# VHH binders against c4kar8: the designs that were tried, part 82

Target 1, 263 residues: c4kar8
Amino acid sequence: MAELSTPSPASPAPLDGGRGDELEKFTLRGARQILQLLQDLITHRGLITAHTGGGHSFMTAVLKVDEERGRVVLDPSPDPQANRRALAAPRLTCVTQLDGIRIQFPLVGLGEGQDKGRPALFAPLPAEMLRLQRREFYRLQVPLAHELSCLLKAEDLARKPVEVSARVIDIGAGGVAVVVPTGAAEFVIGGTLPACRLALPDGEPIELDLEVRNLNRQTQRNGTEQLRVGLRFAALPRAADTRIQRYIFKTERALNAKARGGL

## First folded at step 3 (VHH)

Design d44 (framework vhh_7yz9_2)
Fold by OpenDDE, second read of step 4:
Structure d44 (fold): chain B 263 residues (1-263), chain A 125 residues (1-125)
Amino acid sequence: as target 1 above (263 residues)
Amino acid sequence: QWQLVESGGGLVQAGGSLRLSCTASGRTFSSYDMGWYRQTAGNEREWVAFIYSGGSTTYADSVKGRFTISRDNAKNTVYLQMNSLKPEDTAVYYCAASDYSDEFYEYSGLEYDYWGQGTPVTVSS
C-alpha cells in the first residue's frame, strides 16, 4: 500500500510587490464575490465589451451563471466572424461598468453551444475579476497606534445579524477601509450596513450608515486570510464629517512632522 | 521575441502520470497569464488549464481533479501535472501566454497570445 504522498501544496509564488500589488487591491478572487458580481451584471443588464485581440471587440452580456457547471453564459455576437475570433482567442477580455465602477475580467476556454435553444457562448467562471474603483478622496493610512475601529452591523451566511469589530486601515472624507476576519460576516457590494459605529480617538463613536463598495481577500505574511472591506459613508451627519476631517488633518500633520524629524 | 518551449511529453500507460513544462524566454514572465491547450489530429485546439498572473487557476471539466497547473516565476516556467491519464488525453499539448500588464489594463485588447511548438503525449491502453 504505497502511501501516495500528497504533493505538498506549492508555496504561493511570492506576490512580486511591485506593479502587481496595485492591481491586487482591486482584484476579486473569491468564488462567492465573483458569482455575486456576475449576478449583478445580469440583474442590471450590463452591456459588456468583449475584446478578442488584434483590436477586435464585440458587445455581449452575461445571460446566465451556471453554478453547478461552473460556467458563465454569454450572448453571442450577431457577427459570425466576431464569434469565430472569440472562440479562437486564448483569452477574452471583458470590460463593463456597474454603478460607475469599471469592471474587467478575463474568460478562457470559450465554447459555443445552445442555451434553451438559443445560440450562446460558454466559458468557465472567471478566476478573478477586477473592480477598478477610483478613489474620489484622499485616503489617510491610519497609524496602527491609533487603533481605529468600526463596529459593523452585518449578517452572517444564515442572514443572522452579527456585529463585527473591524480595524480601520485607511480613512477619507468619503469612507473607510476596514479589515475583518474571513467568515466573520457576509458582505454584498452595494449593500448598506446601517447604524455602524466608527471609533475615533477624540471622543464617542460616530454612528453612521456604510455602503459596501469593495471586497478584497488578503493573505497576510503569516498565512492568515483577511477580508478588506471598502466602505462609503452613505449619510454622514455634518458634525461627524467635521470630526472625521479634523482627525485626518491632525493625523496628517503629525505624520508629516514626524517625517521631518520634528517628533 | 517571446518564445515558449514545451517539454516533458512522451508515452505513458493509462492511469499513469506525466509532468509537462513550458519555459518562456522573455522578460516580465510574472505579468503573463499562462495556459495549456491540447490538439488531436483533425480537431481544433482544446483548452485544458489556465493560471493567471496572480496565481489563480481554472480547468476544463474534462481534466478537473486530474490535472494541476502551476508556475515558477523565478524560472519563467509553467507546469502541467497530469495524473490518472486516459487514452482520450492523447494529444499534442501546447503552452500559451497572454500579457496582462497595466499598460493594457484600460484597453483590455489582448492581442495574439504566444504559443509554443507543442509536446506530444500518448496514453496507451
Scores: ipSAE 0.019, ipTM 0.480, lowest interface PAE 4.2, mean pLDDT 83
Fold by ESMFold2-Fast, scan of step 3:
Structure d44 (fold): chain B 263 residues (1-263), chain A 125 residues (1-125)
Amino acid sequence: as target 1 above (263 residues)
Amino acid sequence: QWQLVESGGGLVQAGGSLRLSCTASGRTFSSYDMGWYRQTAGNEREWVAFIYSGGSTTYADSVKGRFTISRDNAKNTVYLQMNSLKPEDTAVYYCAASDYSDEFYEYSGLEYDYWGQGTPVTVSS
């Protein structure tokens, strides 16, 4: 009998937003490569944001790589609650940067103990690490000296409009991450914040609409907690996009010049 | 769109066994870590079991030795085999998919963790 052809899809297949094949070329799986990268993080005193799930993270650092025991030693949080969340988590997702390159890796099987008489967290060496050596994945860690802020138009717990000045901690082509004081405003993932004002050096603040993409309560190295909000540029005029990209490029060049200039 | 659909919940007597399934559609399953979580009335959602993309597993202390998590990448399905069930295991069980690389996509408009709608489990005594 006659065979009927299946109709062509009306829309493309759903995008795979996970690692997929496109990130495979940035994935390190060699034990020696992983060990060397972790050692480089120690040498450069890289701060790590460790995500414990449930919208929580804490700042840590690799204190030591114990090659004999096949494990990494991490700086615990001074907040016992953050350490309890980490120990209870099925996985830590660690995020850091080395020489402007974004690095991410999982740690599983976290334990606690002491290293040379000081409290420490321990985990087996990760089986893989992402090293994202691509310009479009670049996110500028905003220098504190720039005092970059974004005035957010949000709502408080009572749904009353409030304006919150948030410190910009990183910025990329697609958005910014900001720090908001605890209780200052309520955020909903997918919500739009209209007519926010991003204050860049050189010129007037940029007015733009921001979409809330992520929320994370981060415990700092001093034990205090802050809310980190990831915000996507919802509708970015070309002039604003150009100015943001120039700021990123100019600041990156200045940081590179400082690192190579030896001052 | 990524969609997770849980099944296999229901009523079971204390000491009995139940197998939950979670089937994923719309995305590449094999690269994701998969977890089972549960929520009881008046309490926060707690994780129960986790299976990593490479096949290693971890369990909450309350279920260790009684529950087993497994995956079948060809069927886009993760399973939770629950043995020696107790009334305290009564909860709504949720399937979740995540990848440690998903936080790279924080501005992409995609979710970092994908959740199912939940399947109720009631253990009678």
Scores: ipSAE 0.269, ipTM 0.650, lowest interface PAE 3.7, mean pLDDT 82

Design d45 (framework vhh_7yz9_2)
Fold by ESMFold2-Fast, scan of step 3:
Structure d45 (fold): chain B 263 residues (1-263), chain A 125 residues (1-125)
Amino acid sequence: as target 1 above (263 residues)
Amino acid sequence: QWQLVESGGGLVQAGGSLRLSCTASGRTFSSYDMGWYRQTAGNEREWVAFIYSGGSTTYADSVKGRFTISRDNAKNTVYLQMNSLKPEDTAVYYCAAEVDYYGDSYGLPDAFDIWGQGTPVTVSS
């Protein structure tokens, strides 16, 4: 259909002739596919990070899909400021995962109201959803039981060295995403954190250099705020790469076995 | 490196008009969604108008019917035409370039909001 191939305002923009065109291969445009994916997020109780711009986000979830009205209903934040930022934003960029596969979609025209007498946010169904199914984009969501941490060598506001133990929330071939208490350290996109220590369950921490790639302040479902930091492996030794890949593979297999009832 | 430079601010009488410009340098302009935000002392920045890379526009309720956002990709410039200005429109106006957060982590292109330096607009009663 010409309508399906026509760029929508909600479509991801290409970056400097970069990877925007490649992401078209991962873009779902069929109405039924979009409805099914949103329903899968409900079924799996998928938590969604909704980016409201300016480095702010909040955790939400799809409560229901109203196919007749063409709307998705989202769980509002218990933090009124997060909801105000979301309602004031020109669009939300929603990011989540299903079995380590990144799912991203825009919501435009966010409103507030009630669902069954409870506060809710709602928006028109997205015209497109991104589903990254390539191994190089795979991110293992780290089980909380693993208590995976990365000791970051950073600086405080006064540029004094500080060590911050950050919880690793996801890990892939190219890096980690971590949670840092707000105010614990200063981070600059493009900055390098040398000699950080990634603690895998196999014992000895891996020493590695990390590049700061992304920063966002996320309001949790309990209303508290945390800083999420995306960190790229700047110079990964072959032995470290092997250990990280083995951890990812073993954990993925264990999670898949557990899903099949083979805990 | 990406830089946004705003211009066109100044003092104007209530009911008057002003046109703000934001010129981008250092990167391809046409692939970015662009927005205008404003900030008054003591308050958070608020969104004013947005134009998507595809040309669609959206506006805050406070400015609908009075402000028009447009872009000229050949000049790497986004404009905000402000008509029927009110004292309540007095603020520092910021231009922002935004990309979707699909690059918000490792292994993908960086995605971030890029802000201009701001241009002050004062509307006298």
Scores: ipSAE 0.013, ipTM 0.310, lowest interface PAE 7.8, mean pLDDT 79

Design d46 (framework vhh_7yz9_2)
Fold by ESMFold2-Fast, scan of step 3:
Structure d46 (fold): chain B 263 residues (1-263), chain A 124 residues (1-124)
Amino acid sequence: as target 1 above (263 residues)
Amino acid sequence: QWQLVESGGGLVQAGGSLRLSCTASGRTFSSYDMGWYRQTAGNEREWVAFIYSGGSTTYADSVKGRFTISRDNAKNTVYLQMNSLKPEDTAVYYCAADSWYFTEYGLSDEYDYWGQGTPVTVSS
C-alpha cells in the first residue's frame, strides 16, 4: 500500500508500474551476456553497492567469475557485521554503473570462504541482470571537488525543524542521494522535505521539494558507516530540470575529457 | 495498487502440517519475488522462505527441510507448505511481494506490498 505522488510532466516517473514489461527491454538473461557484463565490471574495477535489506548495504566489487563452478567471487567488507548481514540476507541487490549505464542484479545463496587464501564471498551467477541504457536511469557520481550540497529542511527526534547541509554523492534525472551525518535529523520513508535547496556550481540554489525514498546505512570500503538518503524530486519545473540535466551532462563531459578521449 | 490476502493459518498439533496461501491482485505477479516472513511478540519480523520470479527458492535455516514455498502464476498465488511443525513455529505469518527492479530513488517501504498476517499456533 502506497500514497500516490503527482510528479510534474518533466519529472521521471517511478518504476513501479508495469515493471516486468517495461524493464524486459533492459533485462539480460543469456548466460554469455551475463558473464561478459560481470567480466566488464572486473576489468573496469566497478564499485558495487550491495543492499542486504533492513536499510543496510556495503561496498563491494566482483573479484572473479568462476565459470566452471557457475559463481561470482565478491570482495568482503572489512566490517564483520556487514558480512554477517549479507550472509543472513535472502538476497543481495547489487547496484553499480558502467560507462554511464546503471547495472543492477540480484545475488541469491551467498556463502563465505576463501579465494587464494584470502577471505571472499561467493554466490551463484545471477539468472538476470538489468542494463538500464536510458538517460532517465543514469546516475552521475558527483566529484568531491564540486562540493555539491543540498540544504535539507527536516525534523529532529523531537519534531523540531532543523536545516541539514548534506553532501550530494550522486544525482540523476529522478533525484539525488545524499550523505547525512549520524543523528543530524530523522527521516521517514515517503515523507516530503519541502523547500530544500540544491547548490549547483553555477547560479542560485535550486529550491526543490524532495521525497524520502530510501534510508540506508552503508558500510564503506574503509569499514566506516554512512547514512545515505535517497531523495526523489517530488515536483520539478522544466527550468530546474534543465539546469540539473545540464550540470550532469557538463560534468560527465569533463570526466570523459580527464580520461583523455574516452570512457 | 497491490493487495495480498493470506489464508490457511490456525491451530495445529506439534508434528502436524498447514498450507498457507497468499493471493495477489492488481499488478504483474510473475515479475515479483515473493516471500514469507513471521513475527513473534516482542521480536522483529524475520524471513522464512523466498521464491524468486525465476522460480528458484531459498529458506531460513530454522525451516529448511520442513517448509516448501511454491507459486502458481496463473492463480497469482504463493504457497507455504509447513510440515513437521514445532511449537517454535508459532507466529504471525506475513506474505510479501518484493522486487529488485526499483532504483534507489524509487525504493520505499510503501512500494513493497505486505499482507495483513495470518496467525499460526502450534501446540505441544
Scores: ipSAE 0.204, ipTM 0.583, lowest interface PAE 3.5, mean pLDDT 82

Design d47 (framework vhh_7yz9_2)
Fold by ESMFold2-Fast, scan of step 3:
Structure d47 (fold): chain B 263 residues (1-263), chain A 124 residues (1-124)
Amino acid sequence: as target 1 above (263 residues)
Amino acid sequence: QWQLVESGGGLVQAGGSLRLSCTASGRTFSSYDMGWYRQTAGNEREWVAFIYSGGSTTYADSVKGRFTISRDNAKNTVYLQMNSLKPEDTAVYYCAKEVEYYSDTGLYDEMDVWGQGTPVTVSS
């Protein structure tokens, strides 16, 4: 079987930028801690969003940690274009969640090859990983069964008002991430979407203002692309905040009970 | 909040040189990784060169040995020195600040920032 040929390895790039001291306390640099965390992602079948830069990402997973070669093995995208973007990128920024805790880590020096006769992506083990154990960074992955949606007040390319129903994929204390239908609207980072309506499973829709914080075209595990929009709650009313927090807590509790019952 | 302003593009003959500059406005330029990308008509943007906040650099195979990326943190500027230019280097060149930490919910104020692009035309 052909294996990835790598030149004399450059050290993995350190986790750069960010907020200095504030993020340092959440940064793991111990080799054994990193290996254990990656193994935990395998054990829990953690899905990883790998950002390839330029507003692109793809959904992957850690298939294997090769301690002898100092590498992680990732599931490639079924979309060859997503894989080409990843291989061309100087760095992947990998984002995932484990037990409600947000985890981020860089991968540099990505290559391709095969693992057990199947296509795979390979990268050196990261030198560091962020494990963000702050409640404000917590994001509930919204169960599909909840059909949680947000009606966005947005603009088209000509800046004409449009209304877009977007599926909420995750929600936290500070905002939501939504999937926007292809071609439905244009979004400007930093722009405000006024009087949007968040539909929780129980009760009337919550009217709130949202700020566009990020935009990303993500290739799914089935090879299709979707536009994901990160939206921050702006001037959230107390009653709305209470309802959102109750939904998050109730859903976490239900998911934890289901996981415990599965044993 | 970050604004990137690119300059230094233009017309040059094959075998010639150009130096592109990208000046950033921001509080902590030295903490950010910076990259250069290029785009030809009808194609996606492709990565050209990358410089980490610590000074390490990487290059696409197509430009390795011909292009050099560097930074001057005192001037909040990143440079791309392009030598031995070829007609196939003709493209619009973009400077980018990459996101180091991503938040789909907007809980961080870090995001990808792109410059407006500077055209480079290499004549045969």
Scores: ipSAE 0.051, ipTM 0.489, lowest interface PAE 5.7, mean pLDDT 81

Design d48 (framework vhh_7yz9_2)
Fold by ESMFold2-Fast, scan of step 3:
Structure d48 (fold): chain B 263 residues (1-263), chain A 124 residues (1-124)
Amino acid sequence: as target 1 above (263 residues)
Amino acid sequence: QWQLVESGGGLVQAGGSLRLSCTASGRTFSSYDMGWYRQTAGNEREWVAFIYSGGSTTYADSVKGRFTISRDNAKNTVYLQMNSLKPEDTAVYYCAVDYEFYSGEYLPDSYDYWGQGTPVTVSS
């Protein structure tokens, strides 16, 4: 079943292209607006997750906009394999967030070279950028201080049952994205993980079944890779849904208050 | 499960034309971006042409002006029209779904959505 109103929990995850009609209101196509948004990303030093396909992504940033050549300059990964995957990809899908608003744009025609004597990735300016102010696309980035975890029931590399404590990196109405420790487990997209336990700060874990929606080997800014797993809530009880929504809204309000200089 | 089936490859003389087809089954593909890739023995797969769900297209520099990618959403089929073929175009051609964009539907690993490939041999 397609859920076009709820994006995949592998965050930041690309949105479905078939949502064009719903997303049109939030699509920026004006050259001035695109340049301004890219400049805002530079000014705020926004981290960008660049999806290169094959379940791979790397962390980057916009270093500058070259208006004369019509190009963006991106920070390359310290991992050469991540850069090779990016250059081989037909498109980079870039996802970031400013002030709680999801921003997503494609980059096609990626090349490599140097900027001021330093390695850089170059791409033509995007023709379109999404600036999504709709609640349904919201993913709460879980504060590290919350130490939110989910105990996953999975299989290891030897096909033996294992329990893995995974850090929750984002959460939304439809699921969570988690970081799995290196070598801890194998995942099959579409597979069900039964009776997993989500630990919320209110002290009682929520038992739930999770479906694996996507896998992403993300290269961090320090060059190390981590496995990010997108997990969908299967048949979540109303009480559990209410607790998750309460956590999201409470945390969002606290983050908004902190951003304004008071908490 | 999605399955991609390529067809239309074969032997052709330099300067000739071929039309490759890739038919998707199992899911509505109109919301997905689709691409054509090629691979020669001992080398990595390289992308050739890409078509976005909205109809926009991009091409590798080596084929720009000679190849045209198109889609027929009613038939769940993407096409690659190859004109002015060169011996350097000899490769196995693969169709692939862009797994970075998905409709919220189940999608396994992208390698499962590469077709079996269709060989193209261009004689000089």
Scores: ipSAE 0.000, ipTM 0.170, lowest interface PAE 15.1, mean pLDDT 76

Design d49 (framework vhh_vobarilizumab_d1)
Fold by ESMFold2-Fast, scan of step 3:
Structure d49 (fold): chain B 263 residues (1-263), chain A 124 residues (1-124)
Amino acid sequence: as target 1 above (263 residues)
Amino acid sequence: EVQLVESGGGLVQPGGSLRLSCAASGFTFSSYAMAWYRQAPGKGRELVAGIYSGGSTSYADSVKGRFTISRDNAKNTLYLQMNSLRPEDTAVYYCAADVEYYSEYGLPDEYDYWGQGTLVTVSS
């Protein structure tokens, strides 16, 4: 038996000039913002795909930011050919994700050396970084303390109606992700679950139709299984849309305040 | 540059099978949701099947149980196995990749890059 490595979700290929006007508002040029974002990538051990041109890329990570020398230190590839391509490239395009947000930045003037006795790649700090946050694609991770649930109207294996209370693990403008016990119901990707009830804090449950978009079966260490179900909002009433957006906004503000050592 | 190249289309009799392939390059294939779309003459593009990087799959009701989407990350190749083909499956089939947005909990509604398409004709 071979030990299987599950590939981590990696970064998309570089975005180019066809969307320049849409991307400008997501471009960070402040030195402090750039330093903080790079530091966040270190803290979260974010994997970076570095594109060297011609369809070639390698996996790297930011090892440290040297603020005094104005440079970033990157983990080299174990493949010497990938490192040679990187050093020969006029520009590296680095792509990663942090909390579901796409991050992309250029590195120019790549050099080779050592960091703490280990091989490393060095480059000047980027003058800009793209942090692509699109409102319609944003997913708020729901705090466990909020105990958000969604009552799903689904079918069992015999196609008989069942009601399943599912815990909401994330929520966005376009939908929710929920977890249910394996075997609680059968879900069909592309199928619609009518008249489900989403329980938000501060009010009555919201009645809405949900389209099944994604299924991910998880086996926990103790042998129990959970099914993650991605669900799209269909035909949202305006009042429901307003309540959902208000919840997301309020929770984001509270989480941001907490992350900054706030309230 | 992102490139998607489809192959495997052709003429097949009703009830027959075809396997479509899509060779992808210019992005980290294993990281992205991939999809197959089709377009019949005079109609818009229809999502046929999608596959999340984590292995979750999605199918249009019209093809569920007959078509299987799969991926080979080592070969940067996406597949669509089509069984029990019907005349209404006649269309140009397109490979699509979403390299702008990665969704852990859902497949994207829109895809940024499309291949040139491969024609599938189901007739006697």
Scores: ipSAE 0.000, ipTM 0.147, lowest interface PAE 13.8, mean pLDDT 77

Design d5 (framework vhh_7yz9_2)
Fold by ESMFold2-Fast, scan of step 3:
Order: sequence, then structure tokens, then C-alpha cells
Structure d5 (fold): chain B 263 residues (1-263), chain A 124 residues (1-124)
Amino acid sequence: as target 1 above (263 residues)
Amino acid sequence: QWQLVESGGGLVQAGGSLRLSCTASGRTFSSYDMGWYRQTAGNEREWVAFIYSGGSTTYADSVKGRFTISRDNAKNTVYLQMNSLKPEDTAVYYCAADVEYFSESGLPDEYDYWGQGTPVTVSS
């Protein structure tokens, strides 16, 4: 893969409004299509990253679609601060994947209450959902069992070199998303991290340069906070690109081999 | 089930042009991403250009600005327009549908669809 095959918006952060007109052809507005897609997320237990603005997000899930009341029921964060940010936000931007296909949708008018005696967040059904079926936006959710890591060579606040071993949570043709403890290093959007080392199964770590494309403080479902960093492959050598694509392909086949044959 | 048939290869002088075509049969192709790869003797297949089902395109640095990939969904055909050809573009060119990587042996995976290839020779 060429270094320009997956632009920075292919990272796990929400896609910009500047791409809104290009993405229009991938936007679903039919009520039945929206209901079906939300139901598919429930069936597959899809985890959703809900962006509340200001670089903040939290992990949630669709628990239920209430067709009679025209609303979705979401799993609240165990962190009250994350829930307060969500309720105060003018819109919540939800990003998830279904079998590698990026799905993004807005929720407006978020409220809180209870469902079956448990705390819940409620929002009207989204008026639109983005289903981006392009290969350039494909992101493999890295199986936890693979223990995929990337050794980041970054700097602290005093410009002192630091090395951070970060867990790779998703990987695509153009980059990776990693999680690091908050405060482990200083990251600047647009900055380059040289000579980082991506540890794939089967072989020596790949040395590569990474560009920081986005930063999100993510509150996990257990209430802990971590920093999610979206990193673009800068000047990726062909041999490294081949090994990364091979890993993605082999892992996707292992997870979805039958589905690929049936699709 | 799916067959990809390449055509349009041949001998051309440096600075010349060729247009390769790849026609898919046996399946509806409009929903598939399509790519062109090439292979020289003794080397692995390398990616050349890709066109997504939505129409977006990407190119390898070695061909960017010289090659153009396009598709005609009504004809189930993907094209590679090759301009300003160089001797180093000499290779067998392969059409592929929904391939992310072929095996280490250079053989396509059984879940991907590849054509038989069309040779391109660029003389100096």
C-alpha cells in the first residue's frame, strides 16, 4: 500500500465536515435502514466510541432500540464526568465498526433515566448514519489475544526522550490506533514520532515513522481513563506495508473467513 | 465463480502509452474494490493502483501522475491508463478484486479473485 492510500480521516476519530459532501453517498437516511443497522450493532455487541467534543470520548453500546418511542438506549459510562459531558454536548458523535465497516452517526437531545431499573442514556433515533464501505477506511479491531503493541518514541513536557509501549487497538492500511496511560508522553497533532517499533505476531518488530493525527481521552466501561492516539504511517516502506497487510488479511480471514465467502 | 480477464498489454517504446482493461464475469462487480498489481521476474507482486467501490482512487508513488485507474460498472470493467511509460514499468500486470494481500509464495489467496495477467514490455 502507498502512504497516500489511507488519509488521516481514516483514523478512528470522527470524519470531518470538510468531507461531508464526499461522504454523502455513504449516508443512510431511510428509517428502516437506520433501524436495521442499529439492531445489527446490538446483535454483534458492537462497542461504540461516543465523542462528546473537546477531545473527550467514552465507550458505550446500544442496549436497545425503542421503536415505539423513536429512541435508542445507550449504556452510560461508570464515570459521572463522562456522562455529564455527554449530556451537556450539543451532539454526540458515535463511531463504531461492524465487520470492519466504519459506522458513524450523530445523536442529539441526549437524556438520562433508567431502563429495567438500571441507569441508561436515551436519545432520539439518528436522522442519518454513515456506513463507509471503502477499503481505505477498513480497520481491523485487534484481538486482545494477539497482544499487539507499538513502542512509541516520544517526548515528555521537558522534551526529554521517552519510550512508551502502547497497545494497538485497531490497525488499517494507513495507520494504527493505540492506547497509552494519560500523561505517559506529550503528543502534538501533526507531530512525527520517528523510529517507532510495531510488534506484529510472526517476525521482528517493524521500525516505522508515525504521524499523530488525533488524540482522544477515552473513558473505558470500567471507568478508567486512557489516551487513544491515532497514528498515520508516514513513509511506509513496501516490505513493512506488505507485512502489515498480511497480518490484517490473515486475521480478518481467521475472524470472518466464512462471512467473506458468503458476502 | 468470478473470472477476471486482463487485456491491452504489449510492447511499447519509452514515453509511450497503453491502456489495460480488466473485465469481470460471473458476478456483479459494482460493490467490489478493484486493483492493479504488477510482477517482474524474480520479484513479488507489487501494488500499482486501486479504485474503491465508491470511486476513490489511490496510486503507488512509482506511478502517481503517470497512471490513471478508472471503472465502468455498467461494463464490469476496470481500466489502467498508463502514460509516460518507463523501462522499469516492464512487468506482468494483474487485475484483482477485493484483495488485501496475496500469500508469501506470490499466489493469490483462495478468497480473492485474480486475473491471469497481461504482459507489458517497455523498450528503451
Scores: ipSAE 0.000, ipTM 0.101, lowest interface PAE 17.9, mean pLDDT 76

Design d50 (framework vhh_vobarilizumab_d1)
Fold by ESMFold2-Fast, scan of step 3:
Structure d50 (fold): chain B 263 residues (1-263), chain A 124 residues (1-124)
Amino acid sequence: as target 1 above (263 residues)
Amino acid sequence: EVQLVESGGGLVQPGGSLRLSCAASGFTFSSYAMAWYRQAPGKGRELVAGIYSGGSTSYADSVKGRFTISRDNAKNTLYLQMNSLRPEDTAVYYCARDLEYWSDSGYPEEFDYWGQGTLVTVSS
């Protein structure tokens, strides 16, 4: 059975706090390690999904690490409501990736102000950061050029069957994250979407049963809102698993070759 | 050039012990998590044990209490101590840097830092 009360390990949503002992081996607590990881996020221009609670999140980025004052500077959302939610939250849970490695950390004591005359959010440096270097936590960020989509079999507000073509934003061994327009369909955490069709660049779409693991309304950097849906592969035939894993591996290899070649 | 070279495999009787070694070069060994995988005849590769840069370890349920993974950062060497060996432990054992996405479906040839493996045969 699926693990209760937790999103899939492949989900962009925060991992279960009840896994504290298991996740300890992936937890960085050294001040220098934390500073270096935050600096790596700046250098690679890593986008961060900051979860404010209540199913809300927004896109941000680390702009600066202020070692002398022991704080991190974040890019505020262009949506004032998202910033108000963030400032009112007792903590933010920040989730990002660096070279396919899932990174997660808490920020407590968020404030607002200015950095070099521009609006900014400030928080004390986190005391810990998770860095998950395992196959089961690996998520390929799907290149926009691949136009990867999943045709979801869901229900509308009136409980009538509806098919929604959703853009796949990331994919891993255990599932996918997709984006749908808010209101396009109703999703229930733990619900099963049968016979969905995942379109990979090569060959016919793969027919899959998907389980809804998490739902998150995300405010983009341009201020628009989208619904992100985390979906677990509920029952994956070996042939489908092979094709998905081959796609992930080949795409990662191509992206690495492109980055090294300067193309 | 990342290289991993496994050694220490051999023929052993059930209940016996072997120690595998993996010599690493071409990267900052101490900064990476390292792992042992194995592949039995007719099966895909499976994770046996992992060790993180900070020293924390993880094991497959089938080997917990019998196998011990360790590392020597000064020597750039990874070890697997295998005790109470069983016929079902018969496999080629591979050393890996723990950032690879791996599939049972045959991606080994596309990883530059998977060694050639070392054969462990547990038989009377």
Scores: ipSAE 0.000, ipTM 0.137, lowest interface PAE 15.3, mean pLDDT 78

